VH-VL binders against Apolipoprotein N-acyltransferase (lnt). Designs and how they scored, part 32

Target 1, 229 residues: Apolipoprotein N-acyltransferase (lnt), of Prochlorococcus marinus subsp. pastoris (q7v0g7r236to464)
Amino acid sequence: WQTNMPTREKTNFKNQFINDKLISAQKIALSNDAKLLITPEGTLNNNFNLNFKSKIRMLAGGFRNSKNGLRSSLLGYQIGDKTYSSFIDKHRLVPLGEKIPGFLNIFSRGLSAVGGIQPGSDSRFFKWKFTQPLAIAICYEITDGFKIRNAVKSGAELIISAANLDPYPRKLHYQFLSLARVRSIENKKDNIIISNTGPSGLISEEGKIIKLFDPNTEQNDVVNPNFSI
Key: E = the ipSAE of ESMFold2; O = the ipSAE of OpenDDE; V2 = 0.75 times the mean of E and O plus 0.25 times the DockQ between their complexes.

## First folded at step 13 (VH-VL; framework fv_flanvotumab)

Design t4 (from s2 with light chain Q27E; at its last look DockQ between E and O 0.03; V2 from the best seeds 0.00; counts 0 for: pae O 10.3 > 2, placed apart)
Fold by ESMFold2, look of step 13:
Order: C-alpha cells, then structure tokens, then sequence
Structure t4 (fold): chain C 229 residues (1-229), chain A 122 residues (1-122), chain B 108 residues (1-108)
C-alpha cells in the first residue's frame, strides 16, 4: 500500500487552524475577564490537542475516542490543559411514550447520518471541577425536557445548549431557539446557546432573549448568566 | 533559581512498587507543568507524560497507561511518580522536567531534576 | 505519532572541528523542534528551542536551523566539553513529547 497524503496531514492542517482560532478566542475572553469559554458542537476532531496550555476553562464541542467507539461530546479543558480532562457525551433521543414532532425526525435523521457516532450516557448533569454544576444539551437533546429537568433537580445551575445546525434549514434554527426558551422557562434557569451557523446567545430563566448574536459569523462575547436558587 | 531535587536511587524486586519524588523550588509550582522522562540504561530519552500542576490531573503518553501514576502535593511543591508491579525492564533513570511556556503554543523542558535510578532485579 | 530520526548515530570528531547533527521528522513539526545536550552521568540540558533560538547561557558556537521536517544542530568549533549525546525533541503534537534516538558526539 502507498500513502502520499497521510490522513494525519489533513488533520494537522485543520488542528493548526483551530488552534489559532482558539488562541484568539482565549485572548479575547481573558481581555474581558471571562470565566468560561464555550465552543459549538463539533468544533474539535477526535485527534485534536491544543498546541498551547489553556489559559481559561473551556467547554469545547468535539469528538473523542472511547472504548466503545467514537463519541460526540462537550470536552472540558481546565486551566493548564492541552488535552481535555473531562467530558459529557451526546446521547441519542429515546423518548418513553413521547410523541416526536415532524421536525424532530429531521433532526434525528440528519444527526444520525454522521457515521460512526455512538451514544453516551443518558444523564445531562455535568459536575465539573472549579465550576457550578451544569445541564448539557447537545443539539437534538434540547427536545428531551425530562432529562434536562432531572439535571436541574440534581443541582445543575445553568443550561448549556451546544449545536451544529449546518445540516438544517434556517426555519429549524428558529425552532431550536424556541425549544431553548421553553427549557429555560420550565426549569427556571438561564440557558447559554452556542452554535456554529445558528443562533448563539443568552436566554434568561423567564425565557427572555438577553443577547442573540448574528449567525454565520465568527463572534466572541461575554455573557453573565444568572444562577438559580 | 529554579531547582528540581529528586529522591535517591532505589533497588527493588519484581512485583514491588516505588514512588519517586521531585521537589521544586525557585518558582510558583502551579504555574508550570511537570513532565516525567525515562532513560533505560544505554538508551535515549522517552517521555512518559506530565501532570497539570494547577489541577493535579495527570496525562500519560501511550504505553504508560496502567502501572505508572503521576501525583503531586502542592503544599510542598512536590511531584510524584509511582510505578507499581515493577518489572526488570523498568530499570532506568527517571527524570522530572519543568515545562516552560514563554509563549502560547511553545513549550520546552528548561529545568531537569538530577534523575532517580530505579533498579529492578531479583 | 511523530517519529524523529537523528543522524548520524555516532559522530567522531576532534576539538576545533565543526559538528553537524541532523534530525528528521516523519511529518512537519513546523519550527516546534528543540535540542538538548546530555553529558555522561548528568541530566539533559536545553540548548536550542524553536529550531534556532539559543537557550540562556548557551555559547554562540551552538546554532540550530531548519523547519518542517529537516533540522540541523551545528557546533562551529568543538570544545572538549561538547562531547556528549544530543537529542532533538518535538512538541508540535504534544502528546507524546517525542525525542529522537540521540547522536553521540565522541572524541576521535
């Protein structure tokens, strides 16, 4: 066999580009005294490592290799990390007795087309060193209000909704935003939304959109969510 | 001045355990990672991995997941390497080395401990 | 894993001669390549970082060059204390921190 262009070379080019973006993002975050940097679903590939030590706590969407195969995850980097030290894996939707609306079938079918991704645990509760407990929804997981409610009942103080909405029409981007607002209202928790090509911003515990950033542009900004009691 | 002082040499039998210390002085311990490097007799340098001294989380190179444990005690600015179930092929000098980071994305080992010889024999 | 191959394995030279040591990476590491010196019975010492920058206290006779996959350490005029083993090390893909196998510079 012959390899004139190893897969690692293609991965290394993407990794350097992502590293440059992350350095820029962390510099901006530190200049604004931010405590946490969040990036969208699928930002990091499964062979990614920082070429610098993280200067800020970061939750980055990406892929990881597990014993049971490839996982789509939100990956946790603490200050000083070059490799993630914690994670929460995406879990497929398995509604018990719940009706699935037509647009959710589109989400499910589109996300399932990503080959080789294995489901993670069903818990959306994420207890992470040096931060408050979080409720995590990756893309279509925002539709599972039961699991988000359980994470909040377990002590989660903030909802983080991460998505890559590239596969979906713009109409579905608005529906994603509406679902995120419902989750905030019913749980009385702020919800930070971060997406690659869709809506990103902060939704209050009353469902008010406090900030909403323009889609399809690279943006870094600081939001101060309320933690519930 | 930056100094890394390691514990003394060890003579062990197969199946035993050893814990090597690396005491740091002359800098803020939690600001720089600590790497461990193995050198078997007559052989080159082999990176074993490192510990994030801010969090205490260890990271192991491939081939060093299992019997090797990195830990630390921030209160005494000391990193530790523990090797369990010692084998004859674990006979080596083990170095600690500070990861110096002058710029984002640039790191190198600017300070090394004197090395700790671990000999494993019947 | 990025493999660093150093050549020659052994270099026998006399004091005053010029030494040229090579390090070749299996894939590009850009300029994230460092050089260390290890004298017998001692811990390694940093010589050159980021392909070409001398570490603090390193004599001007040591210089580094190269980028991508091919790197060179040059000692312009050998001193008796320069006879040691030299290692290159890359940190482009940090885990693992890969070392070359070493070049032994010995007295002829």
Amino acid sequence: as target 1 above (229 residues)
Amino acid sequence: QVQLVQSGSELKKPGASVKISCKASGYTFTSYGMNWVRQAPGQGLESMGWINTYTGNPYYAQGFTGRFVFSMDTSVSTAYLQISSLKAEDTAIYYCARLYEPDWGLEYFDSWGQGTLVTVSS
Amino acid sequence: EIVLTQSPATLSLSPGERATLSCRASESVRSYLHWYQQKPGQAPRLLIYYASNRATGIPARFSGSGSGTDFTLTISSLEPEDFAVYYCQQEYNWPPWTFGQGTKLEIK
Scores: ipSAE 0.025, ipTM 0.573, lowest interface PAE 7.4, mean pLDDT 77
Fold by OpenDDE, look of step 13:
Structure t4 (fold): chain C 229 residues (1-229), chain A 122 residues (1-122), chain B 108 residues (1-108)
Amino acid sequence: as target 1 above (229 residues)
Amino acid sequence: QVQLVQSGSELKKPGASVKISCKASGYTFTSYGMNWVRQAPGQGLESMGWINTYTGNPYYAQGFTGRFVFSMDTSVSTAYLQISSLKAEDTAIYYCARLYEPDWGLEYFDSWGQGTLVTVSS
Amino acid sequence: EIVLTQSPATLSLSPGERATLSCRASESVRSYLHWYQQKPGQAPRLLIYYASNRATGIPARFSGSGSGTDFTLTISSLEPEDFAVYYCQQEYNWPPWTFGQGTKLEIK
């Protein structure tokens, strides 16, 4: 689900609104015999709860409260869940040795690079119940090939790259896509990419773009990676 | 000191092909992208596209797909522009320009090659 | 596609005068706009980056301002070597990034 929800407009989206969108997204997914629904980074706020039981497995980008503070994460929902039952936290909050432009501070709610967000484990290996392990890259983490390779070495059979990219120049969107392709090639694994405003789609293990959603549009569509869930 | 040195001027017939080189020095070639800019006689600067020197992925502007190919050789820190099926309208000066990125998301052309004139004439 | 429109097309001034060049974007590019100077027979060179920062070696008489859609390059007191063509360029959209059509600053 490419949400097309800009970070600066997050305050305009109530939890009920997101719930309704998720219901619709899940319906579309199920009608197309999808086995997993994936949403971009930062889709769900830290106080979000489903007002229904999830009808499909879902990896939703969002925030969660931890002992050490707020985390940006991919939150795993199993069928029947109203709250997440699994998660992998974003570790790399900012690019190594790089400065985040000051103007991005206004996006405090959607950017983990802003104060208040704490880093999680540096492992990108995500072992989820009832599925094969995954390699998860959230936003900047796509730039770190070593961590993704380690995840694959640990048994990950698919790469999922989720990001919130709209606060950044659009060139970063292309960079994200380019890096996602490299990661798929390096690891000989398909890579599902998902972003709020794009790019979203499927990259093959050969680095071929199999499917790419239209940017800056809300789109629910299905991709078929080489992965058994 | 960062330097971009391009190959010499070219005179070609219509239908021929040309390959321009841009050799980089003074920095790590794969750390920064390379942009190509065309300037027709008496005209402005036109972005043709860029190549990611780390991934090797090229990105072409509209109108510069098909006959234009960006490539690179990291072993010699050189970027290449190949133009096939040359037309008279391809007559222009072609520049390579480094995409310098001091901060995340900020990137500009801080270094330019001297330009390569390509003349296509019958 | 983001279009940059520069004005005026040609600016005729004398040494010592103040020059004001405009660059307007069809949509917001935030501050991701740069200025380049191209002298006759030479390659362009970076003049201003990120709307208002002078590149290395650029004299203090050059200044940039603006954000969003409207940007200005100012030369406080023109020197003979300042007569050239000036281009603005944005990097906010998808690559490759567009240039304005240029402003020719010529000597009156």
Scores: ipSAE 0.005, ipTM 0.516, lowest interface PAE 10.3, mean pLDDT 88
ESMFold2 (binder alone), look of step 13: mean pLDDT 92; pTM 0.930

Design t5 (from s2 with heavy chain L99D; at its last look DockQ between E and O 0.03; V2 from the best seeds 0.00; counts 0 for: pae O 12.2 > 2, placed apart)
Fold by OpenDDE, look of step 13:
Structure t5 (fold): chain C 229 residues (1-229), chain A 122 residues (1-122), chain B 108 residues (1-108)
Amino acid sequence: as target 1 above (229 residues)
Amino acid sequence: QVQLVQSGSELKKPGASVKISCKASGYTFTSYGMNWVRQAPGQGLESMGWINTYTGNPYYAQGFTGRFVFSMDTSVSTAYLQISSLKAEDTAIYYCARDYEPDWGLEYFDSWGQGTLVTVSS
Amino acid sequence: EIVLTQSPATLSLSPGERATLSCRASQSVRSYLHWYQQKPGQAPRLLIYYASNRATGIPARFSGSGSGTDFTLTISSLEPEDFAVYYCQQEYNWPPWTFGQGTKLEIK
């Protein structure tokens, strides 16, 4: 689900609105025999709860409270879950050498690069119940080929790259795509990419762009990676 | 002071190739992307794409794929534009322009090379 | 593709007069619009970035305004050196990043 929800507008989206969107996204997914629904980084706020039981496995970008503070994460929902039952936290919060303007602090709930977000484990290996392990890259984590490689060495069979890219320079969007391709080639694994405004789609283990969603549009579509769930 | 100095004018026959250089100075070459802009005689500016000077990845605008190749040599802080299989319609001034990015990613072309005229004529 | 349309194509004015140049986008580019000045035989020069910010060294008589689809470059009082071609450029989101066709500001 490419949400097309700009970071600057996230404060305008209530939990009920997101719930309704998720219901719709799940329906579309199920109608197309999808086995997993994936949403971009920062889709869910830190106080988000499903007001329904998830009808499909879902990896949703969002935030969660931890002992050490707020985390940006991909949150795993199993069928029947109203709250996440698994997660992998974002480790790399900001690009190396980049500054985050102070005025972006107001977007702390939607932008993990700003103050208040704490880094999680540097491992990109995500073992989820009832599925094959995954390699998860959140936003700038796509730049770290070693961590992704380690995840694959540990048994990950698919790469998922989720990002909130809309607040960043446009060239970063293409860099994200390019890096995602590199990671798929390096590891001989398919890479599902998902971003709020794009790019979103599927990259093959050969680095071929199999599918790419239209940018700046809300789009629910299905990709078929070489992965068994 | 930021400076971009391009190679001299070129006169080529159709089917030939040309390689234009853009030497950067006054800043860290790998910190900012380099754009290429074409301007045909009496025409406006046309974005050709850019090269990521840190990764070396080129990005081409529509219409500038295939015969156009962006490259760089970080050791001499130089970006290159190569055009192969030249056509008469490739006759233009080609500019390199630094892609400046302030604190939060509003990119614009703050520095330009002086331009390189490429003339393709039989 | 986002198309930028500049108007007028040619603007003939005298020194001391006020110049108003328009740039219209086919769709919203938010504030990701820049203005460049190109004098004859010279490379373009950045004039305004992000719709309303003057570049370093640009005189105060130059100002930019607008957002979304409609943008304006204003020169409050023309100097002889201001007669040139002006281009707007959008860099919103995805490529292609396009230039307007230009407005030629010529001396009457």
Scores: ipSAE 0.000, ipTM 0.511, lowest interface PAE 12.2, mean pLDDT 88
Fold by ESMFold2, look of step 13:
Structure t5 (fold): chain C 229 residues (1-229), chain A 122 residues (1-122), chain B 108 residues (1-108)
Amino acid sequence: as target 1 above (229 residues)
Amino acid sequence: QVQLVQSGSELKKPGASVKISCKASGYTFTSYGMNWVRQAPGQGLESMGWINTYTGNPYYAQGFTGRFVFSMDTSVSTAYLQISSLKAEDTAIYYCARDYEPDWGLEYFDSWGQGTLVTVSS
Amino acid sequence: EIVLTQSPATLSLSPGERATLSCRASQSVRSYLHWYQQKPGQAPRLLIYYASNRATGIPARFSGSGSGTDFTLTISSLEPEDFAVYYCQQEYNWPPWTFGQGTKLEIK
């Protein structure tokens, strides 16, 4: 799911709006027999819960509370979940607004928000029950080819690149896309990219852009990545 | 027909453990969540939490984290509630209930077990 | 957490009379409010779901109404078997589900 949502919406209205949108997205995914729904970085606020039981496996960009502060993460919802049951935290933070000392607790809405986000572990390998292993890059983490390569060496079959590029100029959107293509080529793995207002689509293991959605539009579509053996 | 059959009444001393079973029949066990509801003598219904029967992951209500464990065995379509370090305040009837969702976000308990009375007496 | 407050705590009526049971939520639950009946020595059974829909096998004398914060269960003409405890339950605010404290409907 490629979202095109205002990043400055009030939290309460955003939660209601996001739940309705997630129901719509899951209905579309189910009608197309999709196995995994992915949403961009920062789609869900902290303490977000679905108002329905998830009908499809979903990796949703969002925030979670931890003992050491707020994390920016991809949050894993299994079928039947109303709260996430798995996660992988963003490790590489942008200096502007994504990391502060843990004694400050204000919420953050991703790259465009101000708040106290703490870094997670540096591994980009994500093994999730009932799902093949994934390599995860959240936003600027796509610049760290070593970590992505290590995840692929650990058995990851697909690269997932999630970002919120709303606050950034089009030049950075193209740089993000170019880096995603490099990660696909050097690791010989398909790369699904999903962003809020930037590029979303499928990049082949050869670096070819198989499908690219129009930026700044809300789109739900199914892609079939090629798993290498 | 949908049925939830629970294990029989238990009489225990403080500090002991009990494991209550809830065997489901008449439907696909992994397609519906299973809830546990407590009712102390002369009191109302109190939701304890539930287990996602597709994944086996439990979710506990406030006040039921620690001594209460939800589990299941999908091979026999059975959910379990284990209570450790029993206290007199745990004396209650414990119900299992199926979480039915006929439409997105519309959920209710459409089928209940007969209840299991656990009595904790020193 | 959403708190459900039922009133009255006890309602004493005769067969044939109309019963009106109230459930008030501390914040809006829209129409995600359900009613259960519990007879002595029995497990609860679902009566009304989504504020106003009768569950399968529930007699037409039972009806539910309301939305937002104020909900009503009405029994148009009481039968002897209707004397029981009635609970409302909301599923809008998750996790976990919450129940009202119950209204006991007893024979006068």
Scores: ipSAE 0.335, ipTM 0.686, lowest interface PAE 3.6, mean pLDDT 79
ESMFold2 (binder alone), look of step 13: mean pLDDT 90; pTM 0.919

## First folded at step 14 (VH-VL; framework fv_flanvotumab)

Design u1 (from q1 with heavy chain N35H; at its last look DockQ between E and O 0.41; V2 from the best seeds 0.00; counts 0 for: pae E 4.8 > 2)
Fold by ESMFold2, look of step 14:
Structure u1 (fold): chain C 229 residues (1-229), chain A 122 residues (1-122), chain B 108 residues (1-108)
Amino acid sequence: as target 1 above (229 residues)
Amino acid sequence: QVQLVQSGSELKKPGASVKISCKASGYTFTSYGMHWVRQAPGQGLESMGWINTYTGNPYYAQGFTGRFVFSMDTSVSTAYLQISSLKAEDTAIYYCARLYEPDWGLEYFDSWGQGTLVTVSS
Amino acid sequence: EIVLTQSPATLSLSPGERATLSCRASQSVSSYLHWYQQKPGQAPRLLIYYASNRATGIPARFSGSGSGTDFTLTISSLEPEDFAVYYCQQEYNWPPWTFGQGTKLEIK
């Protein structure tokens, strides 16, 4: 708190490092003909902008500013963009504050009246241009099976579980993996797990661990999930 | 040979609208972003924003949200700038420019349209 | 909040002289700084990209240098066609594509 003078310089250095890593990751993904790059929770800084145009669709863990404060999110970068164009926020119970429903209700009611009433989107349902619908769990949101099930019933074809498990013991890493397997089994959908220091890989719709990467090594690899009906 | 050809000058009254076209040729339109730049009389260049020609998504600089709309038609390799509710302060030359990317993280405006003068008077 | 400040605002010189134009960034932009020329009644034209690389078709008398916050455009021997307005532009720091206010190079 006392000497904040170097903060901006540290921020710029951090952003350069992240951009260099993302360029390297995208080059590897392109060399393997991947169609989507996914990074763990918390990879990007707040409101991070690339210093290059993305060459591949990327779902990156990061942070964004909202009216109610900082959000942990998966941020969607389209081919040719330097800024994210889509996102899904990690759900947090916010202390009672300035956010009051009236303003947003006006827009919601107006939209419904004009477009006719449709079933609402589930909170973990993510539809992104040029990709199939996804069910997203950030960190221990995977413990809420009802939200994931609702996203799948709304049309999600794949589950993506992103986490930053660095501060947690390995017992919790195994619990995360076990929950991911349960979500795959109960919803009959493949689950891609992306974590920084915990398990990363692919779980089949039958709950089988198809691939699991070394948890403490930076890795870029391609998985081919099944989209079954 | 990369070319950007803009529509002709416009003389408008306050409150009217205008739609400027920018037709691209000599390259794959969807491979490079299209940028719009304003230059008021006797003043410098001001970035208005751009459109991602691959996705069709527009991005507006601060101060250009609301009355300014970027759009495109990929079938004729043409980008559009529409300005509604014209004000006298909108009098300017409007340029389209291609944002070229020869390497990761390196971008510059390598091709510019000839500019379209919009004059708003009453 | 990236500000590019060009100096001088106006530079009056004669043909055959050397011109030196400065562009200072409020924060480091590394080498991601580009120079454009705009002749009267014409669209801007790219001269120099990435601080020091001449664009295609640009005469050798144009050169750029600098890194970080201080950049220079040099025209070694002015031709009558070089009297124009010159802009620097950065695309490294957000917000990107910020232009300097311009330096007018005019005939003495």
Scores: ipSAE 0.175, ipTM 0.626, lowest interface PAE 4.8, mean pLDDT 77
Fold by OpenDDE, look of step 14:
Structure u1 (fold): chain C 229 residues (1-229), chain A 122 residues (1-122), chain B 108 residues (1-108)
Amino acid sequence: as target 1 above (229 residues)
Amino acid sequence: QVQLVQSGSELKKPGASVKISCKASGYTFTSYGMHWVRQAPGQGLESMGWINTYTGNPYYAQGFTGRFVFSMDTSVSTAYLQISSLKAEDTAIYYCARLYEPDWGLEYFDSWGQGTLVTVSS
Amino acid sequence: EIVLTQSPATLSLSPGERATLSCRASQSVSSYLHWYQQKPGQAPRLLIYYASNRATGIPARFSGSGSGTDFTLTISSLEPEDFAVYYCQQEYNWPPWTFGQGTKLEIK
């Protein structure tokens, strides 16, 4: 589910509105025999709860409260869940100067730089109970090839790259896409990318863009990576 | 003909444990969550939490963590509530209730067990 | 936590009279509010779901209305079997999916 919710308007969205959107997204997913629904970074706020039991497995970008503060996360919902039952937190909230190319410095100005959000574990390895392990990159974590490689070495069979790129220039969107391709090539793993306002789609293990959603539009579509769920 | 049949009344001493069963019939057990509700004598209904009968994951309400354990056995379509380190304040009727979902976004308790009285007395 | 406040605590009426029960939420629960009836010595029974829908087998004299924060359960003409405790319950957020404290409808 590629969202098209402007960052500047996110605070105006009611939880019920998001719930309705999720219901629609899940229905579309199920009607297309999808096994997993993925949403972009920051789709759900920290106070979000489903008003229904999830009908499909879902990795939803959102926020969660931890002992040491608010985290940006991909939240895992299993079938029947009304709240997340698994998660992986965003570790890299701001770019490290030595690890981020100059042209990506704009990431430091993004939502991840908002005060109050704390970093999570640096591991990008995500083991879900019912699936093969995943390598998860949230936003500029896509720039850290080592962490993604380590996740793959640990057994990840698919890369998922979720981001909220709405506040950033289009050129950064392309950079994100390029980096996502690089990660696929490096690890010989398919990469599902999902971003608010795009880019969203599927990158093959050879770095080929198999599918790309239309930018700046809300779109529900299905991709078929080389991955056994 | 959905039915939830709970185990019989229990009389326990403080510090003991009790395990209440709730056997479901008339529907696919794993299709709907099972909720637990407590009602102290002369008091109102209090949600304790629920178990996802599909995943087996329990979810506990505030105040019902630690000593309270939800479990299930799908082979016999039965949900369980275990309370350890019983206290006098745990004296109550405990209900299991099916969380029915007829449509997207709708969930309510359409079927209830008959309740199990747990009395904790020294 | 969403708190549901029911009023009145006790309602004393006679058969044939109209009963109006109120349930107020501390914040909006949209229409995700249900009503249950509990007779003495029995388990609760679903009465109204999603603010205004009668459950299966519930007589037409029962009706629910409201949205957001204010909800009403109405019994147009009380029957002897209607004297019980009535609870509202919200499922808008994560459990405990709080119940109201209940309204006891007793015979005058």
Scores: ipSAE 0.055, ipTM 0.675, lowest interface PAE 2.9, mean pLDDT 89
ESMFold2 (binder alone), look of step 14: mean pLDDT 92; pTM 0.931

